# Ledger of designs, part 3: VHH binders against q09150

Target 1, 302 residues: q09150
Amino acid sequence: MRKEYLVSHIEENAHQADIYSLNVVAGNLWSASGDSKIKKWSIGDAEHSLVEEIDTPHKLGVHHLATSLDENVVVSCGFGQDVYVWNPETNEFRDLGNNAQHPSECWSSCISPDGQTIAFTSVDGRIAVWDNPSDCKISELDTKGKFGLCIDYSPNGRFIVSGHQTGQLFLISTETGRLFHVLSGHTSPVRSVAFSPGSTLLAAAGDSKMITIYDVLSGDQVGQLRGHAAWIFAVAFNPVGDLLLSADVEGKIKIWDIDTMECISTQSETDGAIWAVAWYKNGFIVAGADKSIRWYRAAATE

## First folded at step 16 (VHH)

Design r29
Fold by OpenDDE, fold request of step 18:
Structure r29 (fold): chain B 302 residues (1-302), chain A 119 residues (1-119)
Amino acid sequence: as target 1 above (302 residues)
Amino acid sequence: EVQLVESGGGLVQPGGSLTLSCAASGFTVSINALAWYRQAPGKKRELVAGITRGGSTIYADSVKGRFTISRDNAKNSVYLQMNSLRAEDTAVYYCAAYSYLRQSPSDYWGQGTLVTVSS
């Protein structure tokens, strides 16, 4: 069944550079940009007003942002291979990169639901899990040089998954710290991974222009979503888990029905790359190269 | 993939000026930041200056007030204006690109251009 979405709001020039990350947490939208700023936006008002602007210590921009559910932990990764943890109470940044004990060349990060664990991928192919705020390393997996491009933490806190340049996904159990699955299905870089809300499914996409859906426990492929004509840089399940949102480097946005594995909506309002997506309420948000944040809502059904 | 080509290096007297250029090609739309590095004989490669697509700049302390980095997004180019050059500025200067579309552990680097400051 087709579903129609309408643009409800466009925040033009939300940032001064590309927007690479979006997180919807606790009724707010968090955005991170190549301009080295992190911004918080209101979801509750129709204008989606700017709530907070954070000047980060990143010198060469931010490309990954992870925010805890309670908004008390914010982790950012920058192009200079710099990583910071921001404390919203003190407005201070903890520098993880300059600490010899922390992983070097970090690229992506995710936070556990309880905010007590932070996981990183590195350019040299390491997946490291650290305790927050003690900064003690809990575990590390070395993929032997396979660049980790993306990472996600399951909502139930039991799994971490990372996508790599080889197309491989590494699924790690947080209980044991050990590798649970190596997932195949891609032969090119995986740019985005996302767990379903129930932590039962996993979506992965990237330069293959395809989205693969996996069963988390068995590691089996459940389906493949084909339709994008360009590299996919973002995927996200909606809060219910029955829909998947995806976006590619040519600015195409697609909504997929997880039950039927069919595309039920395509948006093409922008020709610039879309680097990040997020769900909110019954709509979704996208951002990318045009420096705007676009808000969509589901059309009323008659 | 991104390719970088430096130009503008050469011999200059102390106190002189020189402008380096770097032209980027390939997936240039993915380049968030461009930077200049230098490596002197027997020394480690060091960051000289960097600039984001939005125009934010950083400089090494040793070159602040003397060097200026600028970027032309339309030409996919970055420049380094070097004034009041000193003997210690002698090095091979490299252009680097930081791209969101990188696919490997390797960063994108130019081949370098030699700058020699000598009487």
Scores: ipSAE 0.604, ipTM 0.815, lowest interface PAE 0.8, mean pLDDT 93
Fold by ESMFold2, fold request of step 18:
Structure r29 (fold): chain B 302 residues (1-302), chain A 119 residues (1-119)
Amino acid sequence: as target 1 above (302 residues)
Amino acid sequence: EVQLVESGGGLVQPGGSLTLSCAASGFTVSINALAWYRQAPGKKRELVAGITRGGSTIYADSVKGRFTISRDNAKNSVYLQMNSLRAEDTAVYYCAAYSYLRQSPSDYWGQGTLVTVSS
């Protein structure tokens, strides 16, 4: 069945440059932008209000952020190949790239739900896993030069998945620190990966203009979602795990029913790229090249 | 997917001025920042100046007060105004672009333009 979504709020020019990353945690929306700022917005009781604006040490802009569930640990990556971990209550930034024994330039990062483990992709294809409290490398996977473009940590804490320029995905067990599966199906760069909330499925999308759904434990492809006409830079499962949100570089937003593998909604409110998406309540939030944050709410359909 | 073309290099006397230009083409909507780097013979490539789409700038300490970076977002071009040039500014100057659409291990670089400061 189809569902309609309508824009419920637009924060115009929420940033001074493209907004590349959104993260919803504990009633807050975090946004990261090429203007080198990270902003926190309330999505709870004081919905839409700006809670905090953070000037980051990223001199050439921020393109990725991740937060722990308690919001006490944030990791961010910038265009200057810089990576920081920090506590937003103190704004004390620790430079992981400069003080770490990285094998290469880091591109994307994720953090475990409890904030204790951080993982990074790199341009030289190494995937590094770090213990945040001790600031030391736990493990590293060498993909033999495959530029890692995206990475996600499973909600149950047991897996990390990275997507690469070759179309391959590398699924790592956090318990063993070793490769669990190499996932095939894409032949073009993978730009976004996401675990379902139950950690049983993962979605991967990118320049192939399709979304592939995998069963985490078996590594089997269980679905393919086709309908985007442009590169897909963002995917996210809703909190239940029965819907997937996706957006592309031409401004198309799609909602997919995971049980049927069918597109149930398409929105096109902007012609600019959408770099980031997030679910909240009965709707979703998108942001991208127009520097604005758009909140959507579901409308009833008959 | 993004191409960068530098121009404006040449021979200049000490104390003189020169303006470098870099035009970006291809899928330029994705470029968040543009920068100038330089490389003297036998030295590592170093950042000279950078500018984000939002207009924020960064400069190397060695060029502050003498060089100015500017950007024309409509033309996807970046400019480096170099004043009070010194012999130590002699280098090949490279334009770089920082794009979220990056799909290869290399950043986007131009071919470079030579600046020589000598009498």
Scores: ipSAE 0.635, ipTM 0.831, lowest interface PAE 1.3, mean pLDDT 88
Fold by OpenDDE, look of step 19:
Structure r29 (fold): chain B 302 residues (1-302), chain A 119 residues (1-119)
Amino acid sequence: as target 1 above (302 residues)
Amino acid sequence: EVQLVESGGGLVQPGGSLTLSCAASGFTVSINALAWYRQAPGKKRELVAGITRGGSTIYADSVKGRFTISRDNAKNSVYLQMNSLRAEDTAVYYCAAYSYLRQSPSDYWGQGTLVTVSS
C-alpha cells in the first residue's frame, strides 16, 4: 500500500519560535511554542483561522501542552520547569510549580480522558499522578533519576506510559497505581510515546531513530519500524489506529501501516526539525523549527 | 561537548555598568532559551534575565529597567548589559541554556563569572 498526501495549507510564522506541541481536540488545533504563546486554530475552517492566542505565564517558552477532550483543562510545561494548569474559558491558572507537594522540574504531562487526572514526568525521573482539580497527589513512581521525556494517557483511561532517557518505558496501571510493565527495546532516549485509539498498542520512538510497537497488555514488542535517519520526536496513531505518523529532526515525515509495519508515505517539504504531529480527519498536521503549521490532506487517488 | 563560557565579570563601583557575555559551543541541537542567573553568598540562585529564541525577554523585578538581555543567534551568544549597578547585585552570574533536545537531567550551565559592586 502507498498513500499520497498533499500540503493543503501552510500557516507561515504561526509562532515566533519553534512549535513544540500540537493537540487536536474538539475540532480545534492547539499549538504551543518557545515564544511562550499558546494558540488555538480552527479545523473546520478551510483557512484554519486563528481562534485564540494566549500569552502564557511561562517565562522561557512552552514545550509541552496537554488539553482535555472537553477543552476545560489545559496543562502546559515550560523550559523553566514551570507548570500551569488552567481553564481556557476563564483563563484562570494554577501554578503547580509553587505547590509544595508538586514534583520539581516537571517536563511532560498528559490528561486522563475524563479530565480528572493529570500525570507528569520529571527531570529527576518521577512519574506523578494528580487529581484534578483538587491538586492532590494520587500516586508516584520513582524511576531513580531517569529523566522522563514524554508521557501519554491511554484513551480507555487504564494506563499511563512514560518514555525516559535510558530508553525504558514505564507502563503504569491507573487502577492500582502500580507499575504494569517496564518495556524494553530502546537504549537511547525515548522522545515520544502514543497509545493506539483502542488502547491495545503503544508506539515509542526517539534517538534510536526507530519506532517500536508494543502490545499494551502483554508488554511484548509486536513490531519495529525502521526508516528514519534522524531522531524521532513525535509519533501519533490516526483515529482508526491503522496508521502511525512520525517525524524527525531532519524534517522527514513518515506514515506507517500498522498491519504491515511498512512505511507507506514520506514527506520532506522542510529541512527544519519537526517537533510535533497530530492527526485530523483524514489528514495530519506538523510543526517545528520553521515556526509554521503545515496541514496535509490525503490525495483523492491512492 | 556542550560548553557555556561566561566573561565580563569584575569589580565595579555602585552606579557603574558592566556587560556580561556568554558563548555557547558544542551544541548540535537547537537552544530555545538563554538566561542569566546569579547567586550571592548565602542566597539561592535566582533568575536575573531570560530570552527565548523568538526574542521574548523576562527580567527579575529587582533588575528591571537596569539590565538588558540580548542574544546573537549567529554567534550562539547571550549578553547582559548591567547599568546602575548596586551593591546587592554582587553575585556570581551564571549563563544557562535550555534545550528541547536535552537528554539528561542536567541543564547546561556555565562556570560563572563574579560581579562585585563595591565602593
Scores: ipSAE 0.356, ipTM 0.700, lowest interface PAE 1.5, mean pLDDT 92
Fold by ESMFold2, look of step 19:
Structure r29 (fold): chain B 302 residues (1-302), chain A 119 residues (1-119)
Amino acid sequence: as target 1 above (302 residues)
Amino acid sequence: EVQLVESGGGLVQPGGSLTLSCAASGFTVSINALAWYRQAPGKKRELVAGITRGGSTIYADSVKGRFTISRDNAKNSVYLQMNSLRAEDTAVYYCAAYSYLRQSPSDYWGQGTLVTVSS
């Protein structure tokens, strides 16, 4: 294995229900749960202490969280088809579901690297881009009813990708506002998409139990990562972009070397689903159905 | 395979009480929230009450103080205690489940159970 990872901390019962979303930003871990709470945890100490607990307006649980790089803009989506955009400094929530200009029935979101625009997927298949300061829609792509399950913004700000229940991916150029590629390869729901840090690759995974790697500019599939035996709900590139982390609904965690397209680590933490993953430094964090947050750190070398 | 089964509906006089139940089966992961909706003839389906796995609840204004939702997470079952029933509560009551495994615009719904409040 290139690196060995060991559990460094477990926060048991970090939430009262499944943890569906994790974001690492500005030295903090943000977690969102079916208990309708969002929590912020410190990354910088070994205990990873709770920094803040936020009671959200979501009454039926939170399944999605996106946080801008400066932590000034947060988007949260709930099971009750409610979506809020808010500033955590003030905790002033804007309810997008009550504004006819906002996309209704939003499922997932992402925020541009500069924090100024937000992209949403929706149950009815619309992909909408919003200017956050003015609270106005900039553009929209209609996928003709294809439920959008996941979405990501490229780190260079030039692309948005969404994954849909049909297995299709829609890659949109932010410069033109137009569809750049429709990516094939999956024929089952795509549950997670992620751009590499250099914005040259993207990964897509879901119910097909495989991870497909695409070259962003050409739209070509450049690799398939096979080995999961269950549906994959989370993928993430490490900050260097040479490793991919993935996790499935049966509790398997895998780390893949992107240069060789081979699995270099497998861990089995629980027989319960892992819904969310995130990298931090040379370690990673997972959370899911067991309501716990597990921190992993690269093993010391001697 | 996935199945939501309501029961407990029937005919009741105004001011009476009734308990609805719904059993959810065939889900391979935890159900995050369970809810009751109702639809009167010629009207839109509306949320009556919802409850999360953690026990948080929501109620429609028209039923607050009269209806109580509860949940048994081990059985994936949800219950609606309906007290002080009125004629306008007459409707088909549907159970709904919210799951992160959702992959279509359709929610998971039961077949409904009829509640009739009539003198």
Scores: ipSAE 0.633, ipTM 0.828, lowest interface PAE 1.3, mean pLDDT 88

Design r29
Fold by ESMFold2, look of step 16:
Structure r29 (fold): chain B 302 residues (1-302), chain A 119 residues (1-119)
Amino acid sequence: as target 1 above (302 residues)
Amino acid sequence: EVQLVESGGGLVQPGGSLTLSCAASGFTVSINALAWYRQAPGKKRELVAGITRGGSTIYADSVKGRFTISRDNAKNSVYLQMNSLRAEDTAVYYCAAYSYLRQSPSDYWGQGTLVTVSS
């Protein structure tokens, strides 16, 4: 079954450099860019309007951003191997990259929905799990040098998954702080991981040009989605959990029906890389190398 | 094959000037930022200056006002103009490139060029 999506808005030059991260939470879209700025855009009454522009302490650009559900805690990572935890209301930034208990050379981070737990990947393969209120390390997984490229926190708060240069995924239980599963299937760098909204599935994609779907509790691979001809840097489940959005470095956007494992839409509005995707309402938002944010809406069914 | 090659190092008198160059080749995709690091004997490698694709710059406090970083996107090159050199600037200087397509810890560093400031 095919489904059509149409561009409903383009914010050209939304940033002065590549846009690497998008996050939709509450009534806002957050964007993070190699220009060292984070921007907040309304998706409510003043849809597409720039609400706030934040100059970050990331001097060499920002490439990863995650927020708590209440928007009170934000974690960001930059090319300078720096990581900050901050409060958007005050723009207070706490440098977490130089904490003695945190591994050096951090790359990606995530935060629990309630803002209480933060996790980081590192170039040297350590994954740190951090209690935000006490500012203390809870646990650390040593992957023996496997560069951690992406990380996500499950919506139910119970799991963290990281994707690595080797193609392995490490699924950590937040209840125990220990490794729950090692997931295989990729043999090339994993660039994006995402939990389904029910926290029962996760998707992983990267340089293998395929997307693997796993059952979280069993660790079993339950699907493979093939069709991209280039490296995949972004995947996201829709809020229902029945569709997956993916985008690659050649500008292709695909939507997948998880029940059938079929691609139901392919879009291409640019030949440049798409680094980030997010669902909103009955459509989605993408951003990447062209410095623009593109909003899509589902077309009427016929 | 991605390659970063530094040049322009050498012996210079205190108060003198030197220009370091770094030629980046083999990149098929965008570079978000380019930077110079240095490592003096017995010390850790430290950031000296960086420049983003959008032109934003950063400098270590010890070199502000004396060093200038610039990039030539057409030649895929980065330069460090070093003025008012001091003995403390003696180090091996490394070029680094930052890309979101990074795959390994060794992406992307040059081999280094020695700068010696002495009489």
Scores: ipSAE 0.630, ipTM 0.836, lowest interface PAE 1.3, mean pLDDT 88
Fold by ESMFold2, fold request of step 18:
Structure r29 (fold): chain B 302 residues (1-302), chain A 119 residues (1-119)
Amino acid sequence: as target 1 above (302 residues)
Amino acid sequence: EVQLVESGGGLVQPGGSLTLSCAASGFTVSINALAWYRQAPGKKRELVAGITRGGSTIYADSVKGRFTISRDNAKNSVYLQMNSLRAEDTAVYYCAAYSYLRQSPSDYWGQGTLVTVSS
C-alpha cells in the first residue's frame, strides 16, 4: 500500500532566500519568499518556466500568500507585519497593514475563492474579516491575545479557520459572521490549517508533531495522524480530498490516506525545513529553506 | 534557549562613530531578517535599520546615509555602523530577529545596549 512519488523537476535557487508559501491556482504556481519577491511559474509545461517575477513592497520578506480562483486578487503578508492586497495584472498594491481600521500586527491571511473577502490573523489574537471591494472591515473575532499563526478559507466560501499559538482553532461561519466552533486537541502552536476541497474536513498541524482532522460541521475530531518527528509547518489536501500532504522542519514529507488515516508515503529530500507544500494535477510541490522548488509526480497514476 | 546579545554601546561625542554588534544563537532554522531598533526615554521603540539574509536593507529616514547595517549569515550576527552621530541618536539600541518560528509577541529581542551622544 506504499505509494511512490518521484522528483520530476527541480528549480534550484528559485529564490534568494527561504520559500515560505506556495499557492497553486489555475495554470500557475505562486511562490513567496524571504527575498521579498513573489514568482509565478507555469504548471502546464515540463520545465515549469518562470512566468513572472514580482518585486513586492514587503521590505523584510514575504511569508504568506493567497490568491483568488481567477488569480485577480492576491493577498500577501510579510515579516515587517505588513499586509498588501493587489491585482497581479496591474501590480497595484494596497497596504492593509497601515489601515487605521486594523492597527495591530498582522501575520497570516487568506482570501475567499471569489476574491470578495479577505481574512487575516494578528499577533494580538484578533481575526479580522475584510470586504475587499469596499475596503472595509466586516467583522472581527477577539481571541483575547492568542497569536494567530495560520488561517484558511474554505473552498465553498462558508467557513474560515485560524490556528493559534495556544493550540486552539477558531472556526467562523462566513454566512453569519459568528464563531461556529472552537476546536481543541493541540496544546502547542498550530502552524498550518487546511480545508478539504469539499469543505467537510479540516486539518491542523504544528509544533505538537501531529495532524488532527476535524469534521467541519460537527467540530468533532475524526482522526489524528502521527509519524512526524519534527514541527509540521505545512499541510494540504489534494484536489480529490482523499490524500493529505504534510511537511516538517527537518525535511520530511508525508502523504496520508484520509479514508484509512494511514501514512502511505514518506519522502526525505533535505535536512532543511520545508515551509510550504501544494498539490497540482500530476503530483505535489514543496519548497523551503534550500530556496528551491521541487516538483513530484506520482509513479503510477495520472 | 534563543539569545540575542548586543555589544558596542557607550558614550560618544557628537560627530563621532560607533559600531554595534549583535550575536544571535539558539535558532534551529535560518533567521530571515535581523534588525536594530532604538528607544529614547519617553519614546516608542522604533526601527532603525533591518537586513534580510539576502542582503536587502531598510533604514529609518533619520539615519539614512549615516548608518550602515550588515550581517554575517554564518554567525547569525548583525552590525550597525553609526557615523556622524547626533545627540538625537541617544537611545537604548535593541537587536531583533525575524524568524518564521515566531510564536509570541516577545520573540525575539535582545536586552539592549545604551548609546549616549553627548559632549
Scores: ipSAE 0.678, ipTM 0.853, lowest interface PAE 1.1, mean pLDDT 88
Fold by OpenDDE, fold request of step 18:
Structure r29 (fold): chain B 302 residues (1-302), chain A 119 residues (1-119)
Amino acid sequence: as target 1 above (302 residues)
Amino acid sequence: EVQLVESGGGLVQPGGSLTLSCAASGFTVSINALAWYRQAPGKKRELVAGITRGGSTIYADSVKGRFTISRDNAKNSVYLQMNSLRAEDTAVYYCAAYSYLRQSPSDYWGQGTLVTVSS
């Protein structure tokens, strides 16, 4: 069944550079940009007004942002391989990149739902899991030089998954700290991974221009979604888990029905790369190279 | 293929000026940040200056007030104007590009250009 979405709001020049990360948490949209700023936007008001602008200590831009569900912990990764943990209560940044205990070449990060665990991928292929705020390392997996480009924490807190340059996914059990699955299906860099809300499915996409859906427990491929003509840089399940949102470097946005494994909507309002996507309410948000944040809503007739 | 090509290095007297240029090519999409590093003999490579696509700049303390980094986004090029040069500025200067599109653990670096400050 086809679904229609309409642009409901465009925040032009939301940042001064590309927007690489979006996160919807607790009624707020968090955005991170190559301009080294992190911003928080209101979801509740029709204008989606700016709530907060944070000048981060990142020197060369921010490309990954993760927030705990309660917004008490924020982790950001920068192009200089600098990593900070930010506490909104104190507005203080903890420098993890210069900590000898932490990987010096971190690229992506995710936070457990309760904010007590932070996981990182590194450029040299390490997947490290740390306790927050003690900064005690819980576990580390060395993929032996396979660049970890993305990482996600399952909503149920039981799994961490990372995507790598080889197309491989490494699924780690947080219970044992050990590798649970190595998932195949891609042979080119995986740019984005996302767990379904129930933590039963996993979506992965990247330079293969394809999205692969996996069963988390069995490790089996459930489906492959084809239709994008360019590298996919973002995937996200909707809150219910029946839809998947994806976007590519040519600005194409697609929505997929997870039950039928079919594309049910395509948006093409921009030719610029979309780096990040997020669901909110019954709509979704995208951002990327044009420095704008674009909000979509389901058509009223839907 | 991604390439960074530096130019502008050379011999200059103390107190003199020099402008370095770097052109980045081979990227599918524009680069987020460009930077200059330098490595003197027997020393570690250090950040000299960086500039984001948005125009934010950073400088090493040792070059603040003397060096200016600028960028041409359309050309994916970065420049380093070096004034009031000192002997301690002698080093091989490298251009670096930072991109979200990277696929490999390898960084994007130029071959370097030698700057020698000597009387």
Scores: ipSAE 0.659, ipTM 0.847, lowest interface PAE 0.7, mean pLDDT 93
Fold by OpenDDE, fold request of step 18:
Structure r29 (fold): chain B 302 residues (1-302), chain A 119 residues (1-119)
Amino acid sequence: as target 1 above (302 residues)
Amino acid sequence: EVQLVESGGGLVQPGGSLTLSCAASGFTVSINALAWYRQAPGKKRELVAGITRGGSTIYADSVKGRFTISRDNAKNSVYLQMNSLRAEDTAVYYCAAYSYLRQSPSDYWGQGTLVTVSS
């Protein structure tokens, strides 16, 4: 079965630099850029108007945003390894970098569904879990120098997964704080990881140009999605969990049927790298190196 | 990968001015931010100034009002204009690049250029 998507809106020059992260928070699209700005965009109107522009303290740019499922907490990570925790309603933020006990060289972050736990990867290969807002360390795993490039929190709150430069995935149980699985399947950097909505599956992709689907509990590979010709920088399950969205550094966007493990749609409107993707309604949003935000909608079925 | 080459260092009198340049080569399109660091003898390396692709800048408190960082994307270069130089500005100055495409813990650094402020 093939599915058609159409570009519904393009916001050109949405930022002054590459856009590295897209997140839907409190009814708005949040975009984070190398220009050190976070912007909020309306989802409800067809024009997707700019709602707010935030000048962040990330003076060297921001490359990751994480949001809690309850939409009460946002974490931003910058190129200077600076990290901030945000209130998405008031835009108030807390500087985590000034905490002497906080891990240095943070790169990526994820938040528990209830916002009470924040996890970080570091450039030197640590995976640290912290209580929010007390900033007390709960647990830490040291991979011994394997750069952690991405991290995600399962929607059911039971697992954290991180992707690393070696291609390894570390799956941690939040119940025990211990390593649950070391997942194989990649031998090059993993750029993006995502749990399915039911927390039963895990998708991982990166410089291998393929997407591996894992069973979370068994740790077994249940599928490999091949078709991208370039490094994949973003993967995301749709809210139902039957589709997976992916994008690569050559601007190719693919939609995959999780049941059949087949690509059912490919978009090629840009040749610039796409760094970030997000699902919304029955469509999706992408952004990257061309500094634009592209909105897609599912075509009407005849 | 990205290679960085600094130039413009030298001997200058207190109160003098100097302009440092850094030329980037390789996969330069991946570079989001460029920065200048310095390391004086017996001291740790410290951030002097940084600039994003969007033009946002940061400065160390010790150089604010005296140093200006600028970037020319067309030339893949970053510059540090240093005015009102002081003896305490004496150090090896390094250019650094920050890339989203990095694959390892290693940062991109130049070899450094020596700046000596002395009478």
Scores: ipSAE 0.629, ipTM 0.827, lowest interface PAE 0.7, mean pLDDT 93

